# Ledger of designs, part 32: VHH binders against Protein KTI12 homolog (KTI12)

Target 1, 302 residues: Protein KTI12 homolog (KTI12), of Arabidopsis thaliana (Mouse-ear cress) (q9lmh0)
Amino acid sequence: MALVVICGQPCSGKSIAAVTLAETLKESETKQSVRIIDEASFHLDRNQNYANMPAEKNLRGKLRSDVDRSVSTGEIVIVDSLNSIKGYRYELWCIARAAGIRYCVVYCDVDEAHCRQWNKERSDRGEDGYDDGIFEDLVRRFEKPERRNRWDSPLFELYPSREVIDKSSPVILEAVTYLTKTVDSKTQDVRILQPSIATQAARFSEANSLYELDRATQEIINAIVEQQSLGAAISRVTLGNELPPIEICRPIGLPELRRLRRTFVKLMGQSSLSGPPLPTDADSAKRRFVDYLNREFGGNNA
Key: E = the ipSAE of ESMFold2; O = the ipSAE of OpenDDE; V2 = 0.75 times the mean of E and O plus 0.25 times the DockQ between their complexes.

## First folded at step 13 (VHH; framework vhh_gefurulimab)

Design y6 (from x5 with S53W; at its last look DockQ between E and O 0.20; V2 from the best seeds 0.00; counts 0 for: pae E 7.2 > 2, grease 26.3 > 24.2, placed apart)
Fold by ESMFold2, look of step 13:
Structure y6 (fold): chain B 302 residues (1-302), chain A 121 residues (1-121)
Amino acid sequence: as target 1 above (302 residues)
Amino acid sequence: EVQLVESGGGLVKPGGSLRLSCAASGFTFSDYGAYWFRQAPGKEREFVSAISWGGYTTYADSVKGRFTISRDNAKNSLYLQMNSLRAEDTAVYYCAKDSERSDSWYDFDYWGQGTLVTVSS
């Protein structure tokens, strides 16, 4: 069993990718059936579903509920929707982890201009295109999946504007290989560890905390970069908001800051699986990250 | 070639102690966080402890207060001091290196071969 999240801008070829992947999986040696969960199953047009934030949230809730029911049926489940919200992709990832199944994201990376043209062509044919206002809003709010995020990994990137997406597409075949590989191969003996907590409620609580950790740590990184860019006379980064200052003994570049953030998120995430829960609020997450950074900066240069 | 070699496992009575070592080679050990995991028979591999290069440590609740992780960056070595051992600590213990390519906390590229710890009377 597996959960595949199709992601992309409106009119980026997601449905073609979903169908192609499903057909390729059905032709493989897998013993599992494949199901696509899409927006059509809710019998409302897309302009109604995306008319406003409450409608969009309702759609995401329905899709999430379908996914949650479907991961227990033994099928490979493909979610064909925008899946543009980083936090929502994390929620889907948590469902997969709670069910103990494989997870991946297939991203249709198409530039806004092609998406706009394809949306217009759909509307010109009298089909289910997005209204211009809704289309532009969705494009503006899109949060691109990133390979570095655990809920966006593994990430299989497609480029529908540059190449034909069919059963012979290398990325489709790579995704099928990932989704159908066995755990008994010597080359696949090492596995991604799964959360030890199995309940849905615990998984969603953990998902919110980890999202807050991701956001809080990125805000701190941004503040450090910003203050360092203001000049050479800096030995402390002041963050306000009751946070302790960050003591800097030397200029710290973005690559090192990203590495430090990555390590912190991994340490906290791993610990939370079998230990104390993650902080549930942004301020607590920021304080813990600041304390971590100060120890790392002092520990390496003493 | 990146290599991680665990040692120090064995048979010990409940309440006893063991010290595990992991010798690292083929990479700059001090640049990475280092991790201990364990896998009991028939169960999934689970996190035990981690240490950053600056000495920030985390522990699973089940081992906190009993296990101590440490590292010696000059010797490229990771350690796990295991005190007050219990039957549920019986497992193969692995050290792991963080992946250079991914921020995913589930994405570890290199693992040792493991060292068996058995806690029984």
Scores: ipSAE 0.049, ipTM 0.586, lowest interface PAE 7.2, mean pLDDT 76
Fold by OpenDDE, look of step 13:
Structure y6 (fold): chain B 302 residues (1-302), chain A 121 residues (1-121)
Amino acid sequence: as target 1 above (302 residues)
Amino acid sequence: EVQLVESGGGLVKPGGSLRLSCAASGFTFSDYGAYWFRQAPGKEREFVSAISWGGYTTYADSVKGRFTISRDNAKNSLYLQMNSLRAEDTAVYYCAKDSERSDSWYDFDYWGQGTLVTVSS
């Protein structure tokens, strides 16, 4: 079982790479069961999906959810999408890690000029090309995968503008070898993302550290709202599970609480890309959020 | 119109210091989380530091203890004090604000043009 993330600029040959890899895996000695998750499966138009940030977020959410459900099936899952955002690839990596499965990135490395030309050609053929504005925005926001990043490793690079991508492609074969190789105690080149030995509950927490963070913070918000509803003069919110209390000097509205939560999650997410990993358990997440809230409320009083 | 303008970059020797500034217009920094990113030549953009409304700060491991993020609400500006600079700190530094268009933790609506920091002997 494994998760393969296809990555590349719009119109960089990602779908060809995905299909080629899938077919090669199916024909391999291990006869692997392979599932491709792509945008087409959702019957969504490319221009509709990337028309604006909300639409794109929705698409990413759908893909991620499908991946999360699929990684436990024992199949090799290939995510065929742009996967152009580093943070999103990190989320997929987290899912793979939580599932304890093999992970890799296949990058279709094509220059912008070729991609633009190919997009135009598609449009001219009446195929699903990107509108010019959307295309340029996607190109601008593209974050190239880097081997040094754990969520981009191992990295297999294809060059569709320079070579034909087929079953005999050396890079495809290398990827297949990596994905099908039997792991023994001496195998150092295969990175099995080991979930921390924590309980199934911990696996869920690691798999979606960001999701868990969202959940944990939402519970805290709910607790605040509930306690505030009991009396307007509440100066302290008491939380269970040996969490410190939240010091509130004024009633806090739900919109403000939501904003605080969003900002916290963003801060934690970004820092996790270049620092310590996200909390793997709900209590730790809650504690950090409570600390954050106390600081935010205390700072505003200064 | 929302605009972010970075300044303060330049050439500095290893061990030296710089202070970067980001001037915001069209919005109030104090209402949003503010971020510093950097992009070295041939590398991807990476998180450097962030500051919340109330002054909660976070840093990349590579800059902890050396860099300090701050804001001036009166000037509607974000700052990055960089001390003990190293060659690996060489990059274009960008300022960003929190997104109103997406709740995603990795989406940003507006970026500055960046300011180049070169650390060289």
Scores: ipSAE 0.715, ipTM 0.930, lowest interface PAE 0.6, mean pLDDT 89
ESMFold2 (binder alone), look of step 13: mean pLDDT 80; pTM 0.802

Design y7 (from x5 with S99N; at its last look DockQ between E and O 0.19; V2 from the best seeds 0.00; counts 0 for: pae E 4.0 > 2, placed apart)
Fold by ESMFold2, look of step 13:
Structure y7 (fold): chain B 302 residues (1-302), chain A 121 residues (1-121)
Amino acid sequence: as target 1 above (302 residues)
Amino acid sequence: EVQLVESGGGLVKPGGSLRLSCAASGFTFSDYGAYWFRQAPGKEREFVSAISSGGYTTYADSVKGRFTISRDNAKNSLYLQMNSLRAEDTAVYYCAKDNERSDSWYDFDYWGQGTLVTVSS
């Protein structure tokens, strides 16, 4: 029914958050079936998993594969790993969207000093802590989730260094409420339940290209709005650099620009699953969108 | 309410042609992109073709050159002309409306009931 991505620095209390959330969901009024996918299920210690880039990619591949298999079982799936790479969180979000289920991120926000202290305490107890070099590398590479990114939203923030995380924690209860509320089919909101149209390999291959497309198209929309605010009589929007101008026969409102952008993103995303991949660089994405807009504006519009 | 109703499916021999229609109602059809998908038995639903509000078209590689998407905004209708049909084109064909409240390329809020196309000798 849902995919929950636990995110946080090494030794930030992610596993406590995952277990607490899972237990709270299982005890909720709806008695949810919950599965935690974690690194321990692959029987390697954390230093082996993060020793080098190939090992790390292998771990992420195993976790992602288990997630993809699990989202069709009707359970709430909780991914308990670092989930520190924003591109990887985007891939998990794509899996959830393709399966038509809810998605959220639970972020354990703990400063480096507490994480280091807890890592040392784990090692001192003879438990599986991170080697210092690996720990520092993971901290450096961590990409904090941001609410403005669709693949990091909704975002539920926990502060394990400042508060006890248990079943009564307000943020845990907020996440449970979100994850267990019913979808109101009377309003025709079917966004969460749309069937998958992508394969596993295609979902992984397209993440970077779609990210660049999303960003590039938004920048062009912003530029059009800004130039129209400077003069309503402008029939050309100049974008600078090596981009062709946009020829506009009438002032174009933000709602129409957003609709045109949405159509473009969907056309390109769908065709890329069954045809040539999209370019990964911002300038190529911008040129493609400008060409599209000129065709949409430059038909028989007089 | 928003409705999408496909028609025109049937049995054809390899190399034959069919024209699918999708009648749209309950929204301003001319403002949005429109899409054809298909689902063969035992396979995931896959993209076939799309057309923007202004007539920009895209096609899956497997159908490019054989299928032609078009629209008639005055009749609120979407069409798919399918030529040189092959056995692998056998599927239920669906039209879809994008979710105007989402930027996601796979986020479609309304689907038709589907029309079956069978290509067999």
Scores: ipSAE 0.245, ipTM 0.723, lowest interface PAE 4.0, mean pLDDT 78
Fold by OpenDDE, look of step 13:
Structure y7 (fold): chain B 302 residues (1-302), chain A 121 residues (1-121)
Amino acid sequence: as target 1 above (302 residues)
Amino acid sequence: EVQLVESGGGLVKPGGSLRLSCAASGFTFSDYGAYWFRQAPGKEREFVSAISSGGYTTYADSVKGRFTISRDNAKNSLYLQMNSLRAEDTAVYYCAKDNERSDSWYDFDYWGQGTLVTVSS
C-alpha cells in the first residue's frame, strides 16, 4: 500500500501522469490494486472548484477525506490534483505516515508558458480549461516540491513538455519500482512511514492533527460562550482537566473568538513546518490555545 | 487597496544584523496575524516567523534565538530584527497578511514584493 501525490502547475499533464502510473502499476508483476482520487470524481468544473477560497478549501477537504479513507484499504492511492500548496502536501504526508504506508511525490515539471498554451488549447477545444484570472492565480500560488522536504520525498520528476509520458518512461518505471519493491532489512532506499509512538497512543493522529486542533479549540470556544451565557460579567473561564483558566476582562463575542481561533490554527500550522510539532493530544492543544488566548486578552489590556 | 511593502534588505557580512520592515496599507495589522516568509534562490518559500494580534510569536527552528518579530500598531508596520546572520539566511523576505476568507492554515491573503537579504563574506 502507498500514497502517491501528483503535483504540478495547472495544465502540466498531471492526469496523464496519474493514469500512466496507475496502468503501469496494474501491469506490474505484483498486479497492484490502484485507486485514483481526482477532482473530476466530484463532478465539479475546474473554474467552480477554484472560483474562490471557500470552494478551493472545500475541494481540498473532500480530496483529503477520500485519501484518508482509502489509504487503509491496501491499495495504492494516487491523488491527481494540483497539490501545489506545500502545506497541503504536508497534510497528505501526515495521512500516509499515520497509516504506516509508503509515500512519494510525482512532479510534472512544466514551465508556465507551456502551461498557459496548453490551457488555451484546451479551452479552444471546448474542454475544461481554466479562466485566465484563475489560471494566473494558481500559477502564482504554486509551490514547487523540494527533495529536502520530507513531505515531498521521494520525488519523481517528469517533463511532459520535453518527452512523451508513457509506460516506458524511465521515471514512471522508477516510481513503479519504488512503489512495488519488497522491503527487507537491507532495503535503505524505500521509506515506509512510521507513525510516531505518540500518534499511536493518542487520539490525535498526525494525519488529523490539524483537524483535532480545530476540534479542541472549538471546544474551548464553546466553553467560553457557555460560561459567558451563565453570567453577564465573568472574569474567568474555568475549563477543568487541569487546564489553566482563561482570564477575560470583558465579554468576548463569538466573531472575535472565531477570529482568534483561526489565527491560532494558522500560526500552529505554519510553525509546524519548520518549528515545533503540532500537539499530539487534545489536552495539549487546549493548553496551548488557552495560553494563546490569555496572551491575546492580556495584551489588549496592556 | 491592500498593500504590503517590505524594506530594509541589503548586503551584510556573516554575524551582522539587519532590520526588516513591512508597511501595511488598506488594512490594520492589529486585526490579523502577520507573517514573515523567505525564499532562497532555487528553494521554496519557507516560514520564518509570525506574530498574533496580542503579540504571540512563533519562529522557525533555524532562526529561533537570532530573529525577533515585532509590530507597531501606530505605524501599521511589521518588523523582523535579524541578528547573527548566516549565509543560509540569504533570501528574499516576504511579509504576508492572514486570509480572512479562508480557514486553511496555509492560505494567505496578500503578499509583499519582498526585500532581498544577502549574507556574504
Scores: ipSAE 0.677, ipTM 0.922, lowest interface PAE 0.7, mean pLDDT 88
ESMFold2 (binder alone), look of step 13: mean pLDDT 81; pTM 0.810

Design y8 (from x5 with S104N; at its last look DockQ between E and O 0.24; V2 from the best seeds 0.00; counts 0 for: pae E 5.0 > 2)
Fold by ESMFold2, look of step 13:
Structure y8 (fold): chain B 302 residues (1-302), chain A 121 residues (1-121)
Amino acid sequence: as target 1 above (302 residues)
Amino acid sequence: EVQLVESGGGLVKPGGSLRLSCAASGFTFSDYGAYWFRQAPGKEREFVSAISSGGYTTYADSVKGRFTISRDNAKNSLYLQMNSLRAEDTAVYYCAKDSERSDNWYDFDYWGQGTLVTVSS
């Protein structure tokens, strides 16, 4: 059994890659069937699915539920969706880990200009493309998979704008070899994920909550940087309705702000695996982060 | 070069107390969050407690109210005061350093070798 996550910008050739991989796997002598889980089975057009955060969250939930059910049936499961949010890829990785199966990411690496051109060509031909506003939002929010991240590895990179993706593509063949290898103590050729209680807890809602936390904390950082750039000697940052002000006793540079944000997100993520869930809305996430920053800025004694 | 050394483990009866220490070296300790994890025999390593560079703390539900994390940045030291110990607290306790990589929300780059805490009659 295995879970393959197809990842890429909108209109980057993900569906071609998914079908090609599935067909190549079926031609191998594997005993396991191959299933593609995609957005088409939900009978909504792509602009409806990505029109707003609630619709997108609903789509991700349906996809995740199908994945969770499918990994228990002994199939090789290919998830053909944008998979652009690293927290969501982490959730899929956790499903594979809980099931004790192989995991990999296939990334269609296409520059934004080609993706934009291909989206426009679809629209010009009267096919279902993304509306311009939705397309640009999806491009902006894309979080590229990185080989160094455990949940993005192994990473198989395709370049659909530079090569034809077919059954003879070297990267497709490498992925098939990885997915069909046998595992024994002498070869140790593949990493089989091991279940844990922390991983199981993450399967339920951590991806969406981490996404909201990531967005909310970045907005606060941006506001702090903006207000400091507007005037020297800013000692108090106001953030809007219902949020306490941030008291700053010294200029705070962007590197320190990023470090503080990274620490906060990690602390909250670890705590949520064995304690209260992360906030599910932006306002709650912002308030917790503001409280944290005020302690960090005011709690350090000489 | 980064080193984390735990100490203070031992045998204690249920209801007793222990204080663990972690000595940090090879990095600017005050810039990073610091973490306690534990691993019972045959089980997965689990989160216990964390403290930010400026003193913000979090706890696993199983230890909240009984354990207190603290740090002394001047001494490059992390502490865990464990009160009201229970048999299920028996484990090897590890300290860990916050990740250098922004995308590693879920993993830690550096761990100590651990100190054993045994809670039994």
Scores: ipSAE 0.172, ipTM 0.656, lowest interface PAE 5.0, mean pLDDT 77
Fold by OpenDDE, look of step 13:
Structure y8 (fold): chain B 302 residues (1-302), chain A 121 residues (1-121)
Amino acid sequence: as target 1 above (302 residues)
Amino acid sequence: EVQLVESGGGLVKPGGSLRLSCAASGFTFSDYGAYWFRQAPGKEREFVSAISSGGYTTYADSVKGRFTISRDNAKNSLYLQMNSLRAEDTAVYYCAKDSERSDNWYDFDYWGQGTLVTVSS
C-alpha cells in the first residue's frame, strides 16, 4: 500500500503520468491494485474548480477525503491533481503517515511557456482548458516540490516536454520499483512512514494531525459556547480531562472564537512545516489551544 | 485597499543585526495573525515567524533564539528583529496576514512586495 502524489503546473502532463504509472504498477510482478483519485471524478469543470478560493478549497477537501478513505484499503492510491500548494502536500503526507503507508511524489517538471502553449492547444481542440486568468493565477501560486522536504520525498521527476512518458520511462520504472520493493531490515532506500503511537491508536477516526487539530479545537469552541449559553456571565470554562480551565472576563462571541481558532490552526500548521510534525493526540491539541486562548484573553486584559 | 509594505532590509555582515518592519494599511493588524516568510534565491518560500492578535508567537527552528517578532498596534505595524545573522538568512522577507477568504492554514490573502536581506562577509 502507498500514496503517490502527482504534482505539476497546469497542463504539465500529470494525468498521463498518473495513468502510465498506474498501468505499469498493475503489470508489475506484484500485480498491484491501483486507484487514481482525480478532479474529473467530481464532474466539475476545471474553471469551476479553480474559479475562486472557496471552490478550490472545496475541491481539495473532496480529494483529501477520498484519499483518507482509500489509503486503508491496501491499494496504491494515486492523487492526480495540481497539488501545487506545499501545505496541501503536507496534509497528504500526514494522511500517509497516519496510515503507516509508503509515500512519494511524482513531479511533472514543465516550464510555464510549454504549459501555456499546451493549455491553448487544449482550448483550441475544445477540450477542458483553463481560462487565461485562472491559468496565470495557478502558475503564480505554484510551489515546486523540493527533495529536502519530507512531504515531497522521495521525489521522482518527469520531463514531459523533453521526453515521451510511457511504461519504459526510466523514472516511471524507478517509481514502480520504489513502490513495489519489499522492505527488509537491510532496506534503507524505502521510507515507510511511521505513525505516532497516538496516531496509530486513532487511525480510523483520525485522518491526520491537522484533522485532529481541527476537531480538537472545534470541540473546545463548542464547549465554550455551550457553557456560555448556560449562564450570562461566566468567568471560567471548565473542560474536564485534566485540561486547564479557560479564563474569560467577558462573553466571547462565536465569530471571535472562530477567528481565534483559525489563527491558531494556521500558526500551528505553518510552524509544523519548519519543525517536527504536529502532535496527533487530541488532548495535546486541546491543551495547546486552551493555552493559546488563555493567552489571547489574558493579553487583551493587560 | 489592503496593503502590506516591508522595509528595513539591507546588507549586513555575519553576526550582525537588522530590524524589519511591515506597515499595514486598509485593515487592522490587531484583528489578525501576522506572519513573516522568506525566500532565498533558488529556494521555496519558507515560514519564519508568526504572531497572533494576543501576542502568541511561533518561530521556525532555524531562527529560534535569534529572531523576535513583535507588533505595534498603534502604528499598525509588524516587526522582525534579526540578531546573529547568518549567510543562510539571506533572502527576500515577506509580510502576510490571516486570510478572510479561506480557513485553510496554508492560504494567505495579501503579501507585501518583500525586502531583501543580504548577509555577506
Scores: ipSAE 0.773, ipTM 0.952, lowest interface PAE 0.6, mean pLDDT 89
ESMFold2 (binder alone), look of step 13: mean pLDDT 81; pTM 0.809

## First folded at step 14 (VHH)

Design z1 (from w2 with Y32H H101Y; framework vhh_gefurulimab; at its last look DockQ between E and O 0.85; V2 from the best seeds 0.00; counts 0 for: pae E 2.2 > 2)
Fold by ESMFold2, look of step 14:
Structure z1 (fold): chain B 302 residues (1-302), chain A 121 residues (1-121)
Amino acid sequence: as target 1 above (302 residues)
Amino acid sequence: EVQLVESGGGLVKPGGSLRLSCAASGFTFSDHGAYWFRQAPGKEREFVSAISSGGYTTYADSVKGRFTISRDNAKNSLYLQMNSLRAEDTAVYYCAKDSEYSDSWYDFDYWGQGTLVTVSS
């Protein structure tokens, strides 16, 4: 089983690539069924979904949830969406790693002018085209996949503006070969394909770290709110057996706590893309967040 | 209307220094984390450094020890002091504001237009 992330600018031929890949996989005598998860599956207006950040978050959340449920089914799962945000592709990669399945990105590399023309043609046909303002914003925010990044690799690049994408396309065939190959424990392929114990442990650590950080920080926020609502002393909030107390000299409301948590998670998440993986242990994540909060609160009385 | 305006880029030789600034307006700067990213020619945009509303900092490994992020909440300004510059630091540098509307660690509400830093002999 496998997870395939289709990536590309708006109107770059992603759906053609997804369908072509799925049809070619079905013809390849694979033992696995193929499922496409796309934006149309959610029966949503495309311009509403991309009109603002809350709408985009909702769409990506729904897609991610469907991916997470689908990787346990034994299917080859193809995600047909923009998948334009590097951090989001990283989270999909983490889902695949946690499930122990193959992962790849299929990138429809089309210049902005062709994408713009195809968007207009889609609208002229009465199809779900993007409004001009939304289109240009999506183009500006697009984060191109890079082979250097482990979460964008292997990368299969298609050029829909230069060639017809069909089941004979060499890149489609290369992707199918990757997705359908078997591991032969008696040959060199086993040694090339089998990760070392150190590599395997590191991958599982990365796959869980962002989810654990999110969960652990939310638990701390909930505990602070609960203790303050019970009339606990403002100067000191006791959180648990091994956690340092939080020193607070004023009531801290849920909106401020959520902003502080949001910032911490963003800082740590971004750092994890560029450096060592975050700790996966719940107690370590909680201690780091408590230390962060104490620094934030210690400066707030000046 | 939220605005982020970067400045301070330029051409420097390897080993040199630059100080980047980002002027923020249209929101309560002191309530938000602030971020530096960069995009080298032909490369993906990458994280450089971040600073929380209260001054907690993080750095990409490639710049740790050479770059220092700071903020002045009274002036609504974000700074990046870049020392010991290398050719691989050549990029357009962007400041960003985290999203008020998304809990996702990879969503940012607004980005600046960028300031070019070129490190060349």
Scores: ipSAE 0.419, ipTM 0.797, lowest interface PAE 2.2, mean pLDDT 80
Fold by OpenDDE, look of step 14:
Structure z1 (fold): chain B 302 residues (1-302), chain A 121 residues (1-121)
Amino acid sequence: as target 1 above (302 residues)
Amino acid sequence: EVQLVESGGGLVKPGGSLRLSCAASGFTFSDHGAYWFRQAPGKEREFVSAISSGGYTTYADSVKGRFTISRDNAKNSLYLQMNSLRAEDTAVYYCAKDSEYSDSWYDFDYWGQGTLVTVSS
């Protein structure tokens, strides 16, 4: 079982890489069952999918959900998409980790000029090319994978503009070897992602950490809303589970609470990429969010 | 039109200090989370620091104790005080605004053009 994340600029040959890898895996000695998850499976136009942030988010959500369902099937799952956002690759990595499966990234390294040219050629052929504005935006936002990142490792780099990508490609073969290698006590080069030994009680894999964070913070928001509904002049929101109270000097509207929650999750997420991991349990997440809220509400009074 | 403009970058010796600024226009920065990122040549963009509307701050481990993020609401500006600079701090530094269009923790609506910080002896 494995999760393969294809990564590359728009029109960088990702689909060719994905298909080539899948075919090579199927023909391998181990005859691996392979599933490709791609945008095409959703029957959405590229320009529609990336027309705006909500559309893109929706696409990413669909892909992620499908990956999450597929990683438990025993198949090698190949995600064929841009996967250009580091945070998103991190989420996929979290899924793989939670599933306890092998993980790798295949990067189609093509310069922007070639990608632009290929996009134009596709458009000229009446194929699914990107609109210029969308293309440029995607290129601008692309986050190149790095080997030093755990969510980008191991990294297999292809150069579709310099070489033909086929079953004989050395990098493809290397990736196949990595994905099909039998793990024994001597095998040190194969990274099998293990669920974080979080405290037995919170079966929350790092993958679940983001979800737990969302859940935990939402619960807090709900509690605030509920308590405020009981009385207009409350100065304190009391929470269960030995959490500190939230001090409020004014009624806080739902839009503001949502904004605060969104910012908190973003702060925590971004920090987790370059710092300490996310809370692994709901109570810890709640506590941190409560602290954050108290600071936010207190700061506004200063 | 929303715009973020970084400034304050330059050449500095190891151990030196530099203060970066990010001036926002077209929106009120204090109403949003504000972020500093950096990208070294040939490397991936990485998180440096963030500050919430209420002043909650976070830092990358690599910059903790050396960098300080702050904001001036009156000037609609974000700052990064960088002390004890190291060669590995060499990068283009970017400021970013929270997304209003996505709830994703990794989406940002606007980025500055960046300012180059070079730490060299």
Scores: ipSAE 0.727, ipTM 0.934, lowest interface PAE 0.6, mean pLDDT 88
ESMFold2 (binder alone), look of step 14: mean pLDDT 80; pTM 0.801

